# VHH binders against TATA-binding protein-associated factor 172 (BTAF1), part 12

Target 1, 176 residues: TATA-binding protein-associated factor 172 (BTAF1), of Homo sapiens (Human) (o14981r1278to1453)
Amino acid sequence: AFLNKYKLHGILCDDMGLGKTLQSICILAGDHCHRAQEYARSKLAECMPLPSLVVCPPTLTGHWVDEVGKFCSREYLNPLHYTGPPTERIRLQHQVKRHNLIVASYDVVRNDIDFFRNIKFNYCILDEGHVIKNGKTKLSKAVKQLTANYRIILSGTPIQNNVLELWSLFDFLMPG
Below, E stands for the ipSAE of ESMFold2; O stands for the ipSAE of OpenDDE; V2 stands for 0.75 times the mean of E and O plus 0.25 times the DockQ between their complexes.

## First folded at step 4 (VHH)

Design k09 (framework vhh_gefurulimab; at its last look DockQ between E and O 0.02; V2 from the best seeds 0.00; counts 0 for: pae E 11.3 > 2, placed apart)
Fold by ESMFold2, look of step 5:
Structure k09 (fold): chain B 176 residues (1-176), chain A 126 residues (1-126)
Amino acid sequence: as target 1 above (176 residues)
Amino acid sequence: EVQLVESGGGLVKPGGSLRLSCAASGFTFSSYAAAWFRQAPGKEREFVSAIWSGGSTTYADSVKGRFTISRDNAKNSLYLQMNSLRAEDTAVYYCATGSILYPYSDEGVDWGEDYWGQGTLVTVSS
């Protein structure tokens, strides 16, 4: 019951991101393990294992994969580093079913949105999520096509008090 | 370098018991889920039981109440206690490890080929 209570949408914002990545990894690993074990036990459709997605700046995708491997056994999280030119990304698409976490950059998700929109995710985490503050950009519109049970925005940058920018962030957090 | 070595197979009469062991080496066994699979003559390999690193277990319906999976992470070992054996339990039993995957298998775990043992034969015969 407590783990289910912590499955929610939200924005994590602080000046120091030292704990945000680890906290996110702990949330992902705990929930994924619980869901997989419950599905194996009960076969209830609402507990079916679903992958999670981390979207971050391109310079950080490797860091996310490394941090997951450092702090989490593959029993809990098995990340796919979704990167490279289009031909490599098509190859990686065939590997997605062998992983429960996809780590990709914002531009890659936008470029491959037709693939990503057809996946239902457990968690969708936007690292440095302030990049979707302008809801009218192609990037923001692409990211909002993602389907997830739970959505989290991580940011070390203060969110501006602009109504349209706040609406864009909350539109992502609160599915239409 | 990665090795899984099963032992404890043999010939047993119906209703009897056997305990299978799997010794793991060359990797951090405690970081993985572990499982038993079996392959009967002329059949595809099928799931028997799994145990996660935290101790939670799952069983195929055909073995529930008769088989008990356990692990000893300090000894890098996986066990399967098989009671009330039946002729249909005759198979080669394999030890495997795995990780959690999205919608891949009934148990949500990828039991990859790089983490399989060579198997131990269990024969249940009158």
Scores: ipSAE 0.006, ipTM 0.210, lowest interface PAE 11.3, mean pLDDT 73
Fold by ESMFold2-Fast, scan of step 4:
Formats: C-alpha cells, structure tokens, sequence
Structure k09 (fold): chain B 176 residues (1-176), chain A 126 residues (1-126)
C-alpha cells in the first residue's frame, strides 16, 4: 500500500526472503511523498513531514542505506546512517533534522534511547524484530519507548504461541 | 539437533568461480539468518556474507561485488556463488547460524550458542 488511508501497524513475515526491505522502502517513499503533498495543500500541523526510523541488526544498517539509494532518489528518502562511536553519534544527532529516514542498529538505539524517544516518527520499522519477543529485555523496553504513527515488524521467524512473546510484540505495535 | 554440512570447495585458478552449498537440518532453516565465514591458514575466522530471514544480505568489503549469497528454503540450503576468485580467497569456508548473527547485549532469541559446519576448503592457485 503506497497510499495508507488507515494507520498501519503490523508484522511482515517472509520466510522466503522475497523483498521485505524493498516493500518497506516503497511504503516509506510513497507515504512520505503523500504526507508532504498533503501538508503543502492543507498547511495543517498534523500533516507536517516527519522522519522515519529503521532499527536493524548492526550488519544490516549499511545494506538498508544502500538499498534506499538504489531504489529512491534523495528528494523522497534521504537516509542517515546513524552509526559509529559515541562521539560520532553525538555529531550525527545534529544532522538528524536534515534527513527524513534514520537507519540505526538495535544496540545504538537502545544506548541513545534518550535521544530517540524525543522524536516523533512517521514509521518505525524493526528489521529482524523477533529480538523484542522477550518483553523483559532492556532492548525491548527501550524500543517500546519510541513514538511513531505507524509501526512495522519485519520477521522471518515464526511467532510462537507464547503469551509473553505475543504480548511484547503487541505492546510495541499498539503503544499506549 | 542442528547440523550444517558444507560442500563445493576445491582447487580453482585465479579469476575462476566456485559455488559453495550448505545443507541445514534440525531446525526451521527458513526462519533464521545464516552466514558464510572463512579462515585462512594462520589467520582468525572472518565474516564473508550473511543472509537474513527476511532476505536482506550483507557482504564483507573484500568480497562485495564478487560473491553472492542466496538461500533455498524449500531445500533447507544456503549458497555462496564466488566469482573472480583471488589467491587471498584461499581459506576453509564455514556455514554458520545462531547467536553469532545476533550480537545483542540482551537476548531476544532462543539461540544460546553458535552453530558451525565442519568447513569446505577453497584453494585459489595456479
């Protein structure tokens, strides 16, 4: 869905590895474009452009940035590769407002959660999101502090019929 | 019991190609990330490439553009297509899954250990 008339919260599972990254990029680009057009028309604060966040394993952050660059011009999605040691990440925090997509690893988002929880995101995408199925972890508690209009979990791992795991995933998708 | 069995290694000349295979059993292969690592004589084991459950891939800078990782979930198999091989690619290649691919301080997955195959030797020489 390029045009989302409803708030989209969901879990996208693809055991065959058939383009979940590309599908996510298409959703992000389309919705960011639509939101920008609506703001230009209405000038309503509620339609003001918002950045999106992709949280993924550390080895995948460069892949996400590369894929965005292949399939989307910077006019639609301008990704920030939020990575590096603490001193570099503090410098990158000053660049965040120049970008409409932030790509960061789980550990980096957890370590810098005081920064990230103060940003209203349009989309928050958790790649390999089965890592938050244990709601007791510091990681799951950190990512649940994020604020977004839409939340998506990408996972090829089957969601087990475990009430605590289902609750943890549900709590992220439906923040209170 | 998790088992990973590599095959496809051999002797090849510089500039040649090889395709490595890894057969997985004892777990739901399609649901987990899998990777190739290699170890040259006298060197530490190094990361080569990974493919995640959702289909995303990553590559070490030394192999980017030359190697292609892929999976066939119906056959519980992982592959590495190696093109434009160089002498420095000579190593034992290992298939891997488990905690090594999920380096989080807080565990969100049930993998408590690394799972490795026995390796397949690739020799690139004239």
Amino acid sequence: as target 1 above (176 residues)
Amino acid sequence: EVQLVESGGGLVKPGGSLRLSCAASGFTFSSYAAAWFRQAPGKEREFVSAIWSGGSTTYADSVKGRFTISRDNAKNSLYLQMNSLRAEDTAVYYCATGSILYPYSDEGVDWGEDYWGQGTLVTVSS
Scores: ipSAE 0.000, ipTM 0.377, lowest interface PAE 11.1, mean pLDDT 78
Fold by OpenDDE, look of step 5:
Structure k09 (fold): chain B 176 residues (1-176), chain A 126 residues (1-126)
Amino acid sequence: as target 1 above (176 residues)
Amino acid sequence: EVQLVESGGGLVKPGGSLRLSCAASGFTFSSYAAAWFRQAPGKEREFVSAIWSGGSTTYADSVKGRFTISRDNAKNSLYLQMNSLRAEDTAVYYCATGSILYPYSDEGVDWGEDYWGQGTLVTVSS
């Protein structure tokens, strides 16, 4: 993938929501496949399989899982729909290693940040990522605790010319 | 090639202390989760402690307040300081690393994608 090849993080702003989702799925599938093959061959730590995370509005979590299933074999992407009440989510935490993609809502990630912040992710994708434009919110602070090789923000809304808002987004993309 | 080599095990009296070390090669601890597990004779391997990529730590209830996990990034090493040792702490201790290591290991959990050392024996006996 382009972003992987160049070690880039980015903001994808497209008016077509489906296009961004599909593009993201392709990037994820391609990279996971590549990493799996390289790891199988070399057993190098740098190629070790890592899960990816998609964070999105709660109304879109099921959609993401469905779309992944439609466009990608489970051989390449095996999504875990991380949702439900806390008791259910605890159960799902035990299954996370069986999957290479976790899909969760912003609220769920915020609430379970102690779990998510301890996972090394390959990709962290924020769908409708403009929601973290305010760096002072609990949500923004939680999301910025996530650890990933690559970070992507998907948004259909134009980024406003607010320096603080832009900084908050870039703080996620380029932590530290 | 990733290798983990444990050391520091030995015989100690109850109430004593040991410090285990795990030296890694071909792998950087600071980038991933690392953990200590142990397996007592006739028992299943169990979680002892973990230090996560973000630096937070987790301990099994049985070792809380007695054991301390730490890492030295410069030496690329993982440590387990074990104080107030008990007979029930007798086990082979294993160092492990991976993308995530569950503190709630269920029987039959597949750890196949994680890296493991060969273990170091800790014997607590009078």
Scores: ipSAE 0.179, ipTM 0.594, lowest interface PAE 1.9, mean pLDDT 86
ESMFold2 (binder alone), look of step 5: mean pLDDT 81; pTM 0.823

Design k10 (framework vhh_7z1x_3)
Fold by ESMFold2-Fast, scan of step 4:
Structure k10 (fold): chain B 176 residues (1-176), chain A 127 residues (1-127)
Amino acid sequence: as target 1 above (176 residues)
Amino acid sequence: QVQLVETGGGLVQPGGSLRLSCTASGFTFSSYAMNWVRQAPGKGLEWLSGIYGSGGSTSYADSVKGRFTISRDNAKNTLYLQMNSLQPDDTAVYFCARGSILYPYQEEGVEWAEDYWGQGTQVTVSS
């Protein structure tokens, strides 16, 4: 059943020309399922389930959570809307281990980077990732501290030929 | 060890054609999206085209749409770029790049999360 659902999710992401958010949701759901199955069989530490992170503008965080809820059962993706004032975010930090997807704004990740940099993510997705084009900003330096197996940048703007902006993006995609 | 090796570059007359090839090794080729990217002298990187591992979806930059065709042969671990109606401004070093296995690149303006790049092959369009 799970294998059949995973194959169907793969078809949707590969062949159907879906929008960026929905394609990303299919990717996350499919990979989390595969990873969980591998761990159940192998018991290897490198196969242990890992959460994924979506970083987006603050106005889009609710949209991501809502879209996940529309298209995925909580059995596959259980999103945490990591938002609110500092006192509330401290409470949410205790819940992170119960979720396999964290959705947060750029500023919140920057402010709480000492928390986020200590988590190994499976996927780190930057929605509207052109915000990190300037590699010298505090925001760009913060998100580059994130550790993930896979890194994805989503942008509605055309790819630019500015070498400094491209170096910032490459530094995020290929850190070290 | 992941390796990507581009071949097929060279000198060609304006209006001519070239076919670039990229041979992949060290990974399951059919499980990864593949891309062509170029860099003209004194300019930055320009993404040209991408193809999913299944071969079911392709995407092109507007500058090459209708002139270039991306394809792959998963049995041979080889990626191709058929370039027709070449113009002097197509002069560049052309790179083969492995994308994320699950990268959602089909939408215009989406940026690629490339893991590995080839060494490049020079294409010169000149009389």
Scores: ipSAE 0.000, ipTM 0.142, lowest interface PAE 14.6, mean pLDDT 72

Design k11 (framework vhh_7yz9_2)
Fold by ESMFold2-Fast, scan of step 4:
Structure k11 (fold): chain B 176 residues (1-176), chain A 126 residues (1-126)
Amino acid sequence: as target 1 above (176 residues)
Amino acid sequence: QWQLVESGGGLVQAGGSLRLSCTASGFTFSSYAMGWYRQTAGNEREWVAFIYSGGSTTYADSVKGRFTISRDNAKNTVYLQMNSLKPEDTAVYYCATGSILYPYQEEGVEWAEDYWGQGTPVTVSS
């Protein structure tokens, strides 16, 4: 349906933006459930449950964790708030396998990219994804190293006035 | 070239309400986070509320439940609805955008410079 239209590889835009987080949570919960059900039936490795990743500005990481808790049972989405100083983040790395959703800020993902690039994600969601509009930045290069079945950019408006910026967004959504 | 113009400040009695507005020009408003800060004499500016391009909002603990930030992208305007005002809310209120709303430090990141309005004073009488 309309939620499915934006789950593969897309940019989810809304003038008000108030529904994007909740709609993303619904997509994640539904698809994680479906994938787990398919694996239970088929036992095929390609259907094995995978975690998802949300990358957002640092001020929004707690907001994402709280919203997941309000709208979704931990049996469907169990978020890990991947934050704190380097010593704490190393401890959190050992807990990642107990969670099916990881929420982290852009700077933390860039700093820990050697850890994140070794994980196969189901969904990778970039909140305020216009931050990767400049493909030459270390941040843009880092997030493009992430591996996921589906990629979603959440933004108030697509960056369409600059061909190179649009190219950077497409490079993330359609990696090679 | 980027400009932010605040309005709506004034004198109000404790328990009253005010709505501040900030109209932006010179940039693609809908693509940027917007925020409200306030400053009292002799103190640093403190954040009050942020609204991101996607519509997500965050609030300082001192104003949660009393203030609401919103935006109208068609009018290039961000609002701060202030209810149940207290004398402690007395300050000059500033509209802001730019890298200050994204406390991320990295060389080569292409962020907008920080832009501030001139401020609008709010006085809450007991």
Scores: ipSAE 0.000, ipTM 0.253, lowest interface PAE 13.8, mean pLDDT 75

Design k12 (framework vhh_7ocj_1)
Fold by ESMFold2-Fast, scan of step 4:
Parts: C-alpha cells; structure tokens; sequence
Structure k12 (fold): chain B 176 residues (1-176), chain A 126 residues (1-126)
C-alpha cells in the first residue's frame, strides 16, 4: 500500500464558509473510503479500517449525528450517538464495532476514558476544542489519552497567544 | 492463513500462578495490538489485558496489579503472566489480534479485522 505520507494534524478554522462540521464530515468520509480501498488492494495491517471519534459539547452531539445523516450515506459514515446514562453507555459500547464514527460529549469521554483509550482511531476531532486549552483539567488529561492517526481541533474562538494554552493543544495534537 | 495458538492453561489452586502464551502466524505481528480476553459460562467475553504495537498496555480492573501482559515480536508471541489467582478468574482465555481491541466483544461483528485463538481453559480451585 502506497499511502500519502502528509496527513492532517491541526487546528481547522472555517475559511470557506462551509462550516467546520461539514468540512470535517467530508474529510472523514473521504479518508474512510480511501482506507477501505487501500486495504482491499493491499491487505496490509496498516491500511485496516479504523473508526473515528468526534468529541463535542453535550448540546452538539445530536447536531453532529444529524449532519452526518443529512450529508453522508451510512455506507460511507455510520455514526453512533454515544450518549445517555452509564447503563445505556455500557450497552452502546457493544455496538461501537458496528460503526465507523463515534460521536460523544467531552464529559462522557472523560467518564468512559478507560473504554475510549483502548481504541485506535483514524481521526479524533475535538469540536469547540478550546475547552482543553487548560492542560491541568481532568478533561484535558482524559482526552490526551486518546490514540488516533490524525487529530483535529475545531474552534470558533481565536486561539490566543498564550504559551501554556498552545502547549496544551499541541500535547493533544502530538502526544509524546 | 492467520493462526493464534494458546498454551499454558490448566488447573491451579487459589493464590497460584499461570503463564499463558499465544503464538501467532500469518500476519505482521509487530503491527497488531495483541490481547487476552476471558469468558466464563453465561458471561460476556471481556478484555483482560491488551498490549499495543508501541508497547503500551491496558488492563481490566479485576486483574490490575495481578496480571502482566508482554510481547516478544521476534517470536511472534504474546504472554499473560497471571499471579495471585482466585476462583473468580476461572474462564476460557482467548488470544486476540486486531487494530482495535474493545473491552467487550460482540458476536458476529467483523467490520474491523480481528483474529481469535481457539481459547485455553483456566480453572482455579479453592
């Protein structure tokens, strides 16, 4: 398999007026399709299909699921709305393998981090990712435990010139 | 052909130790996460321990501090050292390989490529 070596890690801003959510859906759908095609051709372990994760504020999880459904066939992106009380979320853990996109809130990912940190994601997208700019919070420490090939932070808030905040964001983008 | 062959299971008294081995063939071992799952009668198959290609490890809460997972890439083998065994550890232990190792396995779901061994029985007597 001959994969593009220059892949996306970074902070995505709304440059085209398409909206960051729609741009992210296009990136996810395209890359998931590309990985599936490369695996079919090569059979290499490094090309195996992987799910992606979107982490967002609780009020936006349904919005992400709805937008995926509006703009993308389930053949390309099949989102799981990972939400609800702990008992329901344990049940949803059994369904994760049926889906190639998991959408969850920040607090749910933090609470279930022992589950999420065991999954290798293709993409990990943090919507309203300025919430992790304080690297000392339990939330910031939890999301930095996630493993993904590509990491994206979406933010409508300007990232200020603050070294500690920038280092917290870079720690997520390039954990080491 | 992909093959995972477990060994080292058996009968042991409470407080004892066992070391399980899983020999892998037919795939690029160093690129895969390797793990051990267990399943007792009437219960769901649950993740006991996982070790990823980079060497990081994860453990189920009931085995933390007692079990240790390791891998030998040169021998294409993953190991589970089981110490301070209790009757509650009695189960069939399965070796697994995959890009993703979930805490619980759902039967019949194969969109992510997982490989499984046939399992090895571990029985802990009181």
Amino acid sequence: as target 1 above (176 residues)
Amino acid sequence: QVQLVESGGGLVQAGGSLRLSCAASGFTFSSYAMGWYRQAPGKQRELVAAIYSGGSTRYGDFVKGRFTISRGNAKNTVYLQMNSLSVEDTAVYYCAAGSILYPYQEEGVEWAEDYWGQGTQVTVSS
Scores: ipSAE 0.000, ipTM 0.146, lowest interface PAE 15.4, mean pLDDT 74

Design k13 (framework vhh_7b2m_4)
Fold by ESMFold2-Fast, scan of step 4:
Structure k13 (fold): chain B 176 residues (1-176), chain A 126 residues (1-126)
Amino acid sequence: as target 1 above (176 residues)
Amino acid sequence: EVQLVESGGGLVQAGGSLRLSCAASGFTFSSYAVGWYRQAPGKQRVVVASIYSGGSTKYSNSVKGRFTISRDNAKNTVYLQMNSLKPEDTAVYYCAAGSVIYPYQEEGVEWAEDYWGQGTQVTVSS
C-alpha cells in the first residue's frame, strides 16, 4: 500500500505485474527511503538507516545485482556483490558499510556467518528459500543467526505441509 | 565526474571562527545527505555534523552549540560555521555525501559514505 506512492527508475511497482525479484527490489527501495525520511525527521535510534541482505543461490547473485542496477538508482539502493574467494571477501567486508544492500550466496553467508551475524539488517530476503526447510543443516542454522527487522522467503518450489520444515521456516521468519 | 571540494580551512587562534565550504558536482546534490567529518593524527575519522536532504541537522556532542551546518541546494554547497574554536578541534575536515549519513559510531564500526572530499586542514593554536 505505501508502495503505491513510490517509484523506482520511474516505474511504479504495482503497475507492471512484476516478478518476485522486482517486487522485492520495490519493497527494499521504498522502505529504505521511508526509513531514512523518518530518521531525518525523528532522530530516533530505532529509525536509523540499516542495510538489507539478499541471500540467494550463487548463480543468481549477479542477476540480483544487475536487476537492482537496472530498475533502481544507486541513491535508493547501492548493492554490494559479496562474492569471490576468501581473500576478496575479506576486502569486500571493508566495503560493506558503503552499501545499503548486500547480495551474497547461501554458502558464502554460511562460511562468513561470524561476519554477517554482527550486522543488524532492515530486510533479510532468502531467494529460493526452500534450501533451508531442513532445519538441521549447517546452512539453516547459519541463516537463523542473522538479525533483521523483516524477513522474507521467496520460493519457486512448493513448501510441504511438514511440521519440521514449517518449524525451520518459522524459526527463521520469527526467531525467539 | 562526482567531486566534493572543501575550502576555508587554515590556522586560527583559540576562540576564533572559521567557515568551511564543500562544493559538490556530478550528482543530484539535493537528494543526498551531507556530513562533515574530521580526523586528527593517529585517531579514527569521526562525524562532526550532518544535514539531511530535508534540511534536518545532527551534531556531535563535542561541537553542539559551537558549530552550525547548513546547505544551499541551488549552489550545490554545504557549509560548516565553526565558532569558539578549541585546540582539540585541530584536524583535517572532510566533506562526505551519501544517500544516508549514519549519525553515530558503534565500537568497531565506521560507516563509509558514497563520496568523499580530499579534506581541508584546520589548526587551532592555543
Scores: ipSAE 0.000, ipTM 0.103, lowest interface PAE 17.7, mean pLDDT 73

Design k14 (framework vhh_8h5u_2)
Fold by ESMFold2-Fast, scan of step 4:
Structure k14 (fold): chain B 176 residues (1-176), chain A 128 residues (1-128)
Amino acid sequence: as target 1 above (176 residues)
Amino acid sequence: EVQVVESGGGLVQPGGSLRLSCAASGFTFSSYSYAMGWYRQAPGNQHERVAIIYSGGSTNYPDSVKGRFTISRDNAKNTGYLQMNSLKSEDTAVYYCATGSILYPYQEEGVEWAEDYWGQGTQVTVSS
């Protein structure tokens, strides 16, 4: 694993003082910049630039794209708004390599999981991640197939002490 | 028809080395396509993934084999490999090669992933 065993996978909640979206954008931009600089220096395969993925409710995908454009230059984060009917999404699949951030809804990632699971991401961020706390849903099974160096769950809903729900979230954050 | 066939298993002493091969037919490895992985199953246990190589060439290993096992592929030969060094008795298992878009790190009893293609397995025995 490229993950350091002491690295924290995280759940970011609304009590952090900064907006969760803006905080996530800062993390993504900084890490992508650092990773690119390390690869330019070392030329090591484990340092090769990787895209990141944001999965969120359908109503929030445009918000994420807009916030990235508002607070971050495309030189640091170039978001792809992965949306639309199936024929449009197939067209967008050919553009993924030109972007370092893909923003997609949960239902779109589930429907196109055969595409997304073949990409290794640097970050995978689940906005409103309480939607996967039921590990038996097709949605939960789909997002657990995603491969990323770092996994982050953003939640505006309090996480409760339900062992099955916590196990489902933990399984996403630390698979295998 | 997609098929993968393992070879290279056998008996080896603790501390020894083996190289397993996985010959794929009916498909080719390419970017944003199928990953290739090695799994093992000891008696009484479920399959566990011990190595994966993604279409882009990046790899992943569980802590139990990290530093000892190396997965690689030869795209010209359409063949994957697992180099196993510093073998321990705990590494005794049937080793399987798998390819597919869904390569879960573990297999639960009674769970099958529809898009995985699995070989028949090759026995590795580490014994003094």
Scores: ipSAE 0.000, ipTM 0.116, lowest interface PAE 17.6, mean pLDDT 72

Design k15 (framework vhh_gefurulimab)
Fold by ESMFold2-Fast, scan of step 4:
Structure k15 (fold): chain B 176 residues (1-176), chain A 127 residues (1-127)
Amino acid sequence: as target 1 above (176 residues)
Amino acid sequence: EVQLVESGGGLVKPGGSLRLSCAASGFTFSSYAAAWFRQAPGKEREFVSAIYSGGSTTYADSVKGRFTISRDNAKNSLYLQMNSLRAEDTAVYYCATGAISYEYSPESGVEWAEDYWGQGTLVTVSS
């Protein structure tokens, strides 16, 4: 019902039967706007605007950036497409603080985890999050080092009979 | 259709014991790992113990040494022997096996898909 008050490029997101990606965009835009308004009113450090992170397969990073642009004005969500070779990514690291949404692939986040670990996120969204179901992989260990107020896993794939894989997902969703 | 039915819950005094059972049907139980989870009032569902198809076991630190998980593949059953029960063990206990799905909910975020969960059995530890 709070999201019903936000207008994303001509639509009220929460009033529509939307897919997981669009619902995620609505939550990100709504919470970002609310947090910014609270900070402007209170000026409390704990209300300071925080960026959000979307982690997805490399083929989907451009899709996320495009969808944000179609449904959301840059004044609500200003996505950074964090991609490219290491030299380009180092340049992009200096731009991160000017954006409120970072979209990156799993491999890029893993490779640059020392950078990402030092950022407090509002939301951390794992698209096709079944890729971290094995808790012993370097990828799973890397994404668990991310700090965020809220964590969301988007996946239509059944998580199988290995309890350690379920523990990996629970550890990400419910960090101690 | 996959079904899991828990039983054996009830009221017990601190220091007491209970044995929970889970009856599985609709799939080849012996081929899958099985686990016990619990959810206390006002808390999230938490892992308790698991047993793999090969018989190896894993326990949460809070129950290690007090609880024992076991299975009987001939009876398609999973068990949890609970000893030295404490007030903090009070919860609804759930049996789980097979594939479990997570879905994003428009209202509240991530939901647990319940295709391979039981209905739960209440354990109350109170004097």
Scores: ipSAE 0.000, ipTM 0.113, lowest interface PAE 13.6, mean pLDDT 71

Design k16 (framework vhh_gefurulimab)
Fold by ESMFold2-Fast, scan of step 4:
Structure k16 (fold): chain B 176 residues (1-176), chain A 126 residues (1-126)
Amino acid sequence: as target 1 above (176 residues)
Amino acid sequence: EVQLVESGGGLVKPGGSLRLSCAASGFTFSSYAAAWFRQAPGKEREFVSAIYSGGSTTYADSVKGRFTISRDNAKNSLYLQMNSLRAEDTAVYYCARGSIDYPYSEEGLYWSDDYWGQGTLVTVSS
């Protein structure tokens, strides 16, 4: 039930007093830890550890990496700061399997979507997810190609009752 | 015993279409990535397309836009729809079960010979 509700209603706003980034880190660390423990016990393919992805504005990628390091031990979350020119990003692609969290900007994910859509994620978090309200943009089309068990949109902007904008957000949460 | 059985290969003219099928047994198909590979005479085995358990797909540049990979987990089956076929597509096509291991990039795909089918021949010729 909780997992289904989270997939259907994956819009998290800063009204719980803890802050969206810290709440997200707690969810990621807890679920990654639980998934790893279940896999160690069961050895079932469905419990196998999977990385998570945070997509955010370029000015926030370093902030996410720093906050993870501040509030979470490397034993639980080992973030990869996926950034830089194309030649450097190709090198980082070969390191992805050694990390359980990838942090990247919207533009970088769009440019490298052929790489990112190859990966099954546990969580896919869109920080400042209002950027995909217009479903016709190349960015919105790119991020909707991502495969994840759980999808979360973090919003610092009030969500309007515009039908097309809401449909774009729901397409990400429930791809069709 | 893990088994993968390909079918649907045959002779087709350039510009034609063909659909390959792979029937999986002996494991929980829905939990694994699956892929198509091909081998032309005198050449090494080449990656064609893969589909992950979550539905994500990847394609070799040589087939992108012409081939479509799909799966039916209820039927334990993998498919490859091949359109706009060229003489260069002539090869034995193999179905492969991927690892349940940590996600990997396209160039980092590891496919064991223990989990490959026997192949189905596709000949594109006038």
Scores: ipSAE 0.000, ipTM 0.084, lowest interface PAE 20.8, mean pLDDT 73

Design k17 (framework vhh_gefurulimab)
Fold by ESMFold2-Fast, scan of step 4:
Structure k17 (fold): chain B 176 residues (1-176), chain A 126 residues (1-126)
Amino acid sequence: as target 1 above (176 residues)
Amino acid sequence: EVQLVESGGGLVKPGGSLRLSCAASGYTFSSYDAAWFRQAPGKEREFVSAIYSGGSTTYADSVKGRFTISRDNAKNSLYLQMNSLRAEDTAVYYCAAGSLTYPFAEEGVEWPEDYWGQGTLVTVSS
C-alpha cells in the first residue's frame, strides 16, 4: 500500500534514517512485484513488466549489484551488471530482456545512450546525481534522453546553492 | 525578454510576517515552474521553495511549516507568504522562473530557460 501511495519523482534524502541504497532497493522490489501482479491479473499491455535502471559512479556498480543480492531474491530483482569493454557490453545488451534491473556507470550509459534511450524503464535512479548538475555536459544531455515512469536522484553530498545546477536536477525529475 | 520584478521586502521583527510578490512580463507562470531563492550576506544563494506548473510545491527544510508559495495565474504573479520569521531568514529574496519539464527521448532536446529577478531585501531584527 505505501509503495502505491506515492509516485517517486524526487531527490531521495535520509530523513527517515534509512540508507538511500536500501530505500531504493525496497521501492524497486515492491513496485516491480506489484506491476507483475497487476499484469498477471489484467493481461493489459500497459501493465507489462518494465526493467529499471540504476546509473552510478563506476566504483559503485558492483556495490549496487551486491546490495541487491543481499536484500532481494532473484525472483524479485535480477540485476544485470552492465559493465566492461565495448565488446562485452554488446554481449550484455542481448541479456537485458532476462533482467528486470540494469546497473551501469554514468560513462557507460553516455557511451551507449543509443541503446538505453530505446528502452522504457519503470524506474531510473541516479546515484550521486550531482554529476548532472551542469545541464550542458554530454553526460547530463545523455541521461535526460532516458525514458522512465519514475525518476529518482540520490544525493550523497550536499548540492552547492546554484540555481542552474539545482534546476538541472529538477529538469531530470520533471520529464513532461 | 523575460522580466521578473520582486516586491514586499522590508524590516520586520522576529515572529512577524511578510508577503513577497513577483510580477512577470514576457513569461506566463500558469505554464511554467517557478521558485524562490535567498542569499544572506557572505553566503551562497539558497533554495527556499518551488511551485510546479501542475500546482505541486516543494520547501527547504528550514522553512517548512512557516512559508507558503503560491501563484495567481490571472495576475501572472508568484507569492511567498513568510510567517514566524527568524533572524536567520534575513536575506535578499529572488524570484526565479523557467521550465522544469523535459522530454527525454527527443533528439536535439533543448534545455529549459532560466530567468531571475533583481531581488527584494528582507531584514529580520529586533
Scores: ipSAE 0.000, ipTM 0.094, lowest interface PAE 18.8, mean pLDDT 71

